# Ledger of designs, part 8: VH-VL binders against Cytochrome c oxidase assembly factor 8 (COA8)

Target 1, 167 residues: Cytochrome c oxidase assembly factor 8 (COA8), of Homo sapiens (Human) (q96il0)
Amino acid sequence: APERGAERRDTAPSGVSRFCPPRKSCHDWIGPPDKYSNLRPVHFYIPENESPLEQKLRKLRQETQEWNQQFWANQNLTFSKEKEEFIHSRLKTKGLGLRTESGQKATLNAEEMADFYKEFLSKNFQKHMYYNRDWYKRNFAITFFMGKVALERIWNKLKQKQKKRSN

## First folded at step 9 (VH-VL)

Design i15 (from d5 with heavy chain G55D G56S)
Fold by ESMFold2, look of step 12:
Structure i15 (fold): chain C 167 residues (1-167), chain A 121 residues (1-121), chain B 108 residues (1-108)
Amino acid sequence: as target 1 above (167 residues)
Amino acid sequence: QVQLVQSGAEVKKPGASVKVSCKASGYTFTGYYMHWVRQAPGQGLEWMGVINPSDSRTSYAQKFQGRVTLTRDTSTSTVYMELSSLRSEDTAVYYCAREGFKYDSPHFDYWGQGTTVTVSS
Amino acid sequence: EIVLTQSPGTLSLSPGERATLSCRASQSVSSNYLAWYQQKPGQAPRLLIYGASNRATGIPDRFSGSGSGTDFTLTISRLEPEDFAVYYCQQYGTSPWTFGGGTKVEIK
């Protein structure tokens, strides 16, 4: 079966990421901002001789990125939807059209829009508080495993140096 | 201090037009909608229409559609209401009123002093 | 167009009494976008209540609003001499914005 990732590297429709890393690379890649979440994805390097601890760290980082990307994609969608609904509702109560004379989408005046932004932030305060808590928990775990991987690599180098001397 | 100051009383003959001004001060003029409401002698209040001073968009009550025109001049922070083809029943006090708002509760928080328009032959 | 019917037309009360003013809408008022205004002779209306039940800034706590849908009430718990005036309800949930016919609260 053909690789679908290769097709996306050459031709991608609007609305999806156009960045495709090379199939073989010795380093992690940072791609352009995702259209929906507005976050830069990391494209992770998978070495052929990856230890179980190194694999655990990489998967934890991948899972955290996926969680973060999905959260902000959903938040951006919710913001856009609720903004349009608020504008529509307020214009309708006044009998004003949804379009200007030029055909562009109408908006509310600045002070009325300020009330929307304040209410949106207030409504989503708890959601963002729980997101921040989970973000810090995940990043603490990642840092912890990064330290364990670093120690594993040091001990392996010390063992290999000791073997060369004893022979 | 928010203040809405309207032009003085007018006496007009039937068939004429009247243009009442409402000068705003003490706030960002383009940040708030402006409405016009009239009150005939001994009668209740009647909403005429609304203007968005930031883009000049308007909406009018059907009763006044075709006779009322709301305009504004951002350089002087002034809204104008022009009522054409005047009839004796248009004799009233005309008010400008600023639309205040808090979350989902818009309302008229400041009113002009009123302008008496008398239509008589 | 939403028609607002206020009752009674005139309410004759003495200072210290409780006043209850009614406003009925011909159809449900969107999001309870209903306001109450006080108007004294020769003056512009003054906002008392917005959103059916919220007191405007600087309005004494003797004024309260209640109700939802089609039935709304303004209550003045203890009438003061300065409270004798005409009171209007207004809906702003649907264009055109409309006012009730008024309730005159008079001393007698």
Scores: ipSAE 0.272, ipTM 0.679, lowest interface PAE 3.6, mean pLDDT 84
Fold by OpenDDE, look of step 12:
Structure i15 (fold): chain C 167 residues (1-167), chain A 121 residues (1-121), chain B 108 residues (1-108)
Amino acid sequence: as target 1 above (167 residues)
Amino acid sequence: QVQLVQSGAEVKKPGASVKVSCKASGYTFTGYYMHWVRQAPGQGLEWMGVINPSDSRTSYAQKFQGRVTLTRDTSTSTVYMELSSLRSEDTAVYYCAREGFKYDSPHFDYWGQGTTVTVSS
Amino acid sequence: EIVLTQSPGTLSLSPGERATLSCRASQSVSSNYLAWYQQKPGQAPRLLIYGASNRATGIPDRFSGSGSGTDFTLTISRLEPEDFAVYYCQQYGTSPWTFGGGTKVEIK
């Protein structure tokens, strides 16, 4: 029985954007768009006196960002691959060259490409539904923790004001 | 409405060339491939070649290779088929046909009215 | 080159009868790349079916296409007087694109 070579799903390399914010920054930094996902990564600031709740929020935001980066990197790779295969197969079927006279990669006509996009979206519809569901779930959790952190900060400010009035 | 209007009938001598035009209207001219198909009297359909109006790339059936030339004029939305070294066997009705594409299925959705080319001594 | 063989060459039927036309390919053709055309005398071909089974716009429901691999069929469930014509199958799977020899449906 010939071993079905496991098609190594070319996972987009998790290219951690080498964007390093300045060490003295007291705020979050937005990096350039990632080469694979086209999403701008956020470098989260870590305060010296980070509360356990703030740390939990930061970790949740970071995990959500990583998840989002991976999803779109893989989706863009898949899209690009399938698009190229579609173009090549159709041009071959028609007996048309893969390059124009100018040496550019040949493309298909707008009608064929429109059909490709419809088919691609249809094929990936369920995947996008799950992504959207999980995206909302994650963002809801982040928003909830943001609220908790805000309340914690208010409480700490009130305690400090009371202590200053008592002295 | 999509329309393909071809040039009128041609009578040619053996060894001559004929150039048939197909004027397209009612759609984006560069968005669709244009094919040429001929039909000899009392015979079936024969595919000749295809042109991409957007970039002028062409493909021809081997039988017509070196004798057929497809060209386009985007300013007039017209495709041309030129057939050289005409023979009596080239007597046929020549059709232009637009390639439609739906559900990953190419097809000829619109046809010209045909151009009769007669090759006689 | 993929050769398409249509059978029968001529089909003599009466109005109201069922017509079954065969198209056999010399090599396997994807169903997406098979079409059927109708041609009446002195007219250009008209698209009937694309992708082996998809009816073109404005084509009556009495026309249906089926098949896969090398064997394809066009069926006319009940022949109307206007259906007496020549029918061609065509493949788009490989260059050159080829037509069948045609089946003439004539009145008995």
Scores: ipSAE 0.347, ipTM 0.722, lowest interface PAE 1.4, mean pLDDT 89

Design j28 (from j1 with heavy chain T106R)
Fold by OpenDDE, look of step 12:
Structure j28 (fold): chain C 167 residues (1-167), chain A 124 residues (1-124), chain B 108 residues (1-108)
Amino acid sequence: as target 1 above (167 residues)
Amino acid sequence: QIQLVQSGAEVKKPGASVKVSCKASGYTFTSYGISWVRQAPGQGLEWMGWISAYEGNTNYAQKLQGRVTMTTDTSTSTAYMELRSLRSDDTAVYYCARDQLYDFWRGSSPFDYWGQGTLVTVSS
Amino acid sequence: QAVLTQPPSVSVSPGQTASITCSGDKLGDKYAYWYQQKPGQSPVLVMYQDSKRPSGIPERFSASNSGNTATLTISGTQAMDEADYYCQAWDSSEDYVVFGGGTKLTVL
């Protein structure tokens, strides 16, 4: 089996959203869309008495978010680069300049661009399939841990009620 | 085998013109363009311009606008670069290179094949 | 005009890893290309579209492009790798090709 050379993922600079939620917030916060991924980051709340299961869930969510941010940042960059080269090549072939008479960036017509998009999707189909597979796996794991945390919370509430009835 | 074969060395006087040829073989000439790059002695690479062999469209470096003309002859698969009003600072090795059009599956690989270079000396 | 900046020289011992950088404004948003030129020879394309390797180029050659810097990496550098290396990008604003100033790689 030919060792598929690990495509060194050009790590798009992780634009760490500098969005800081208010210190007194007991809730998760959603930040503005990231510049590269266009995904909205979530700032996860850390409770003072976080259980080991809650911590594990939070970490898994954070890791999944980071993974998702990196994937889309890289995908968007690749898309932009290929799109630019495609447009440039086609304009050159047509003998058209890169700028219109008004100084705007020249573009291709919708039909030509449709071909680009179709081919781009076709070329990246396997990559998207792997992404979707991993996305489902990660989300399944998150959901599983969410269930565990929910059960833990129910159990703790029941224990507290029993202690109150015994006193 | 893909090859670009350039014309021989030239010695010119200041104010003269030089025309360098680049004969392409081993590929469909009209499916690609030709870029010209020069290199002064002991200096780096300088892009001069590009010509499409399909449409004959050209784009020249701003520094050379008005002095450079690029042409192609599809019947002979030959590209030409003419530089006019030669100066001493035009002394360089001039390269032709195959410039690929964007291929969606393979991407673009400009300058994947080069000529052997043509030395142009401008001396009084 | 976009300027690509390279170190003028890099030295490496045989078997060690050589790294040559190319810096430019928003270079990471563009594709970078790399060329090797040996004395008295024409340039040879060694890397295209940031990290793709042409046929015939050894696997020890790799490249990346992020932020404002493209990097050519030569693992297990050999004496035959001694050459001048040039980075290249396309300037979309002026519609012309830009080369870096070149880096002389010396294998000591």
Scores: ipSAE 0.573, ipTM 0.831, lowest interface PAE 1.0, mean pLDDT 90

Design j29 (from j1 with heavy chain T106K)
Fold by OpenDDE, look of step 12:
Structure j29 (fold): chain C 167 residues (1-167), chain A 124 residues (1-124), chain B 108 residues (1-108)
Amino acid sequence: as target 1 above (167 residues)
Amino acid sequence: QIQLVQSGAEVKKPGASVKVSCKASGYTFTSYGISWVRQAPGQGLEWMGWISAYEGNTNYAQKLQGRVTMTTDTSTSTAYMELRSLRSDDTAVYYCARDQLYDFWKGSSPFDYWGQGTLVTVSS
Amino acid sequence: QAVLTQPPSVSVSPGQTASITCSGDKLGDKYAYWYQQKPGQSPVLVMYQDSKRPSGIPERFSASNSGNTATLTISGTQAMDEADYYCQAWDSSEDYVVFGGGTKLTVL
């Protein structure tokens, strides 16, 4: 079994979104896009009488969100770094400086950048495949627990109705 | 095998010029650039500048502007660094290193191969 | 001019893990490179693009880059790892290469 070298995920600083929903909110809140991942964080509501199943669902959603935030934060950083070095290398090859005569940042044309995007996607294809796989697994699990919670809620409502009819 | 072989040690007087050579082998010379780095005795590494072996474009460290000239001879796969108006503080080991051009995606890194270094001593 | 700051020296016992830091403004937004230099020898690239290891470099060498700090880690440090270590980054604003001041690693 090839020892899966634990790629030490460079933990992008978890910019904990400082977004605090109102204390009296009975709903999930969506924050502004995170500066690193560009994903909008969700603040999950915690009911006063949260069932164990509801808690498990919430935790799973939270973990999935954190996982997703970290993935895209790292991916965006890597993309930015590679893009910068690519542009630099290409400009060097062309004998161009990083700045135009007017002092503007030298840019590559769309065709040249297409090569970058193609190569970047190719290079990261496997990573994206694994991400997608794990994304589906996590979302299936979440959906499954959502179903269980829904059933639990239905059952609890039925029991309450029966008790009201008996009194 | 990729190798960078530099010229021998030089002793110069203040105000003189020195020209150090760096012969490259084992790779396509014009597909890369050459960076020059110097190291004064007991000091750290200082980047001096870069030259493209493809077009001969150069970028020099600001503090060396006007005193340094980098050139390449593609026929001999040799890079040259000339430093003029030598001062005592120019006493250092001078290194050439292979620097990347367009092989970014091939996993090439700047300064992946270095010359053996050339000691330049500036003494009155 | 961007400055990369390294500790002047780090000491480690054989078999222990050595960590060498390199700090710079927004260094985490750039790729960091690491070089090993033994006395009287040319520098050798030991890590590139934050965490990639060149061919021939032992697996005990690893690196990371986050925030303003790049870190070179040598696990199971050996006597042969005693050397000066330099971090390096490229400054895109002025298109120049910056080296750290170097760290002397001593294996006690």
Scores: ipSAE 0.598, ipTM 0.832, lowest interface PAE 0.9, mean pLDDT 89

Design j48 (from j1 with heavy chain L101V T106K S109E)
Fold by OpenDDE, look of step 12:
Structure j48 (fold): chain C 167 residues (1-167), chain A 124 residues (1-124), chain B 108 residues (1-108)
Amino acid sequence: as target 1 above (167 residues)
Amino acid sequence: QIQLVQSGAEVKKPGASVKVSCKASGYTFTSYGISWVRQAPGQGLEWMGWISAYEGNTNYAQKLQGRVTMTTDTSTSTAYMELRSLRSDDTAVYYCARDQVYDFWKGSEPFDYWGQGTLVTVSS
Amino acid sequence: QAVLTQPPSVSVSPGQTASITCSGDKLGDKYAYWYQQKPGQSPVLVMYQDSKRPSGIPERFSASNSGNTATLTISGTQAMDEADYYCQAWDSSEDYVVFGGGTKLTVL
């Protein structure tokens, strides 16, 4: 089996959104879109009496979010680089300048760009398949732990009700 | 086999012009461009400009604007670089290199083939 | 004009890993290219589009580009790898090709 050389993931600089939710918030907060991934990060609430299962769920969600942020940051960067190179090469081949008479960056027509997008998607198809597979696996795990946490909470509520009836 | 063969060494006086040739073989000449790069003795690489062999459009380094002219002859698959108003600081080895058109699947491999270089000496 | 900065020299022992850096403003947003030049020879493309190897380039050559720095890495450096190495990028704003100042790699 040819050892698929580990594509060293060019780690896009993790622009950790410095968005700090208010200290008194008992809820998850959604931050602004990340500059690189364009995904909105979620700041997860940490309860004072977090159970081990709740903590595990939170960590899994955080890890999944980070994974997702990194994937899209890298994908967007690659897309931008290839798009720019494509546009430039096509303009050069056509003998067109890189700037319009108004000084704006020259672009290609919609048909040419459609070809680029089609080819880009085709080229990255396997990468996206793997991403989707991993995405489903991660989300399945998260959902499973969400179920466990829900059951734990129900059980704890029932125990508390029984204690109140016994007193 | 892809090859770029340049003209021989030149000795010029200040104020003169030099024209270096680069004959391409082993590929479709009009499907690519040619870039020119020079290297002064003991110095780094300096990009001079680019020409499309298909359309003939050019882009020159700002530093050389007005003094450099790049041309192609598609019938002979030869690129030419003319540098005018030569100065002592133009003494360098001049390289032609194949400049690829973007290939979506292969990616861009600019300067994948180089000529052997042409020494141009500018001396009084 | 964008300036690419390289260390003037890097020394490495045979079999060790050599790393050559190329720094430039927003270089990570562009593709980086690397060239090897041996004395009296023409430059040879050794890496393209940040991390891709041309045909005929040994697997010991690798590269990355992130932030403001591109890095060429030579694993298991051999005596034959002694050369000058140049990074290159394209400035899309001015349609200008920029080379780094070059790095002399010495294998001790």
Scores: ipSAE 0.536, ipTM 0.813, lowest interface PAE 1.2, mean pLDDT 90

Design m52 (from m49 with heavy chain D99V R100K G101Y F102D Y103F L104W W105S S106G P107H T108P F109L)
Fold by OpenDDE, look of step 12:
Structure m52 (fold): chain C 167 residues (1-167), chain A 122 residues (1-122), chain B 108 residues (1-108)
Amino acid sequence: as target 1 above (167 residues)
Amino acid sequence: QIQLVQSGAEVKKPGASVKVSCKASGYTFTSYGISWVRQAPGQGLEWMGWISGYSGHTNYAQKLQGRVTMTTDTSTSTAYMELRSLRSDDTAVYYCARVKYDFWSGHPLDYWGQGTLVTVSS
Amino acid sequence: QAVLTQPPSVSVSPGQTASITCSGDNIGSKSAYWYQQKPGQSPVLVMYYDSDRPSGIPERFSASNSGNTATLTISGTQAMDEADYYCQVWDSSSDHYVFGGGTKLTVL
């Protein structure tokens, strides 16, 4: 019985850029813009002696990045879809085809497109408000943990200096 | 109330033409389009084309290019679909439907006629 | 031309949730519409613009569209929901409307 190859459902690949930083990197790397979100992913450096606090900060940054990538990927898809629908609806309302006599894609003028942007922003206003709220909350948390990590590093450096003075 | 009322059933011979009418009421005819969809007995829905109620601009399904003509009479709010060179496989119920087009709802076929049976028999 | 694939039939018990899928390349980037057709009747629009309901359509009808699949969901399925269901999309490249093959929903 031939093994029916499991059709790998191409789940929309979680937009983790296949960018792999060099193995000997000691810093964060910024990848190329993601094709869906248009956001540049960050590959976070993992130190060999990562503290529990540093690990928590890194995880929070990663989760926030993933959240942001997913939001904008979906938002860009919605925007593109609605934009195309708007153009089509306006052309149809005018009784125009989608192609000009020269075979080019028919377009709307800048004024007509301004109406689309207004309507789109109005429709998505609450969604964007919630996004901004959550974005600020996440970034505040990240900044707070960055401060804690900085203090931890200072304290560890001071302890090492004291130990070197006592020997 | 929005209504689309189609012409009665037709029986045609192979090679003949049929012209189906669809009278619209209850809305501004020129602010919408009319789409034509057919359904062969026991088969699915097949899109045939659409026409603008405003300009009369048309777009037809590739399979029907050269055989189908859609027209409108804005004075009577009536759409017409003519299918030429009829074959046995053109036997179907033919529907007209209103094409809605706006930013918020897209382009659904929101109101349908009662259908017109066209039988092509030798 | 875009091709939309639907299962030929779906069966559900009364009160259960029915799910009808419509698969097509990049259907998630297209506006999907759903139509109900009862025997001897004209099609009726039940869902438009992915997830909106026309007036008079019960709240038990919902739809989603993601990736390569649109889904019509009927919660608490009733005997009156027995019908053929068709998905439809608009192809912006050709300005053509494309229907799926239809799904017969049977309420057992």
Scores: ipSAE 0.025, ipTM 0.663, lowest interface PAE 3.2, mean pLDDT 87

Design m54 (from m49 with heavy chain D99H R100G G101Y F102K Y103L L104W W105F P107G)
Fold by OpenDDE, look of step 12:
Structure m54 (fold): chain C 167 residues (1-167), chain A 122 residues (1-122), chain B 108 residues (1-108)
Amino acid sequence: as target 1 above (167 residues)
Amino acid sequence: QIQLVQSGAEVKKPGASVKVSCKASGYTFTSYGISWVRQAPGQGLEWMGWISGYSGHTNYAQKLQGRVTMTTDTSTSTAYMELRSLRSDDTAVYYCARHGYKLWFSGTFDYWGQGTLVTVSS
Amino acid sequence: QAVLTQPPSVSVSPGQTASITCSGDNIGSKSAYWYQQKPGQSPVLVMYYDSDRPSGIPERFSASNSGNTATLTISGTQAMDEADYYCQVWDSSSDHYVFGGGTKLTVL
């Protein structure tokens, strides 16, 4: 009995990369591209003595990453579905089969696909505009907190140097 | 305005044939496909088949294979659906519907005819 | 052939949110379409490509499609929304269009 290949439930994956960095790592790790979003997830390092500002920065980065993963996962799925429907419907209307004589999936040429891309981009224009807006807002916030953390670290280093000079 | 106007109601005997017309207007007929969908009294929608306005290529529901023929007349922008060997269970409202989304024959039906009642009675 | 399953009926009070489900194997990998049909009228497309809304359809209509379930959501349901609702997909493998069994929405 041929093993019916388990059709992988393409559940919109919660973009948690299965990549687990080494426990003794003292830096952020970049995972392989996610299969749905095609984005490389970052595993953020958590210092033993994480300051409240560092924690806030890390959380913002994590939330932004999750948001970005979800957006692109959904967008790529939508794109793939509509693209497939376009190709199949176009072949169908031409009275062409979905497969070539060699058994390969029939495809459309670049000129034929140009109409699809134009329409898809037009349809999703507002969605992309909102995404870009929110992306900039999130990254601005992250950058701001990165600056705060940098200042905090400088201040702490100066205090330590002063204490060493007084002893 | 895009419109699909169907022929009037038909009463047929068992074993007879019926041919329903669907005249399209307000768009380029050859750029879209037409599906036929029927609905028996008090029942859901049943897809019957489709025809390309461009190539005339057809695909029919397996249940109706051999009994249904879909054709188009591009000169009049009219689609036709012929159902043969009519039975009592073919009593339904028959709809033509356009495959619609701008540039291709999508999986959606964006415009519908008003429906044609076909009654099969002894 | 794909089979789409809908609840036969859904009841909501005016102003409440109605949710109509359409279940099918891997329906999330297909584009889902929704139609409204009032008594004695032709079906009207209310949602396409899972979540897109045709011109003229109120914003209170929304839809989603994930996994094995597509969902039509009507927020702030009005008396005029009372109708039969059908989900539909196109199966590229069989080249068939498939409708769900339909859901009667009653506004109480």
Scores: ipSAE 0.323, ipTM 0.759, lowest interface PAE 1.5, mean pLDDT 88

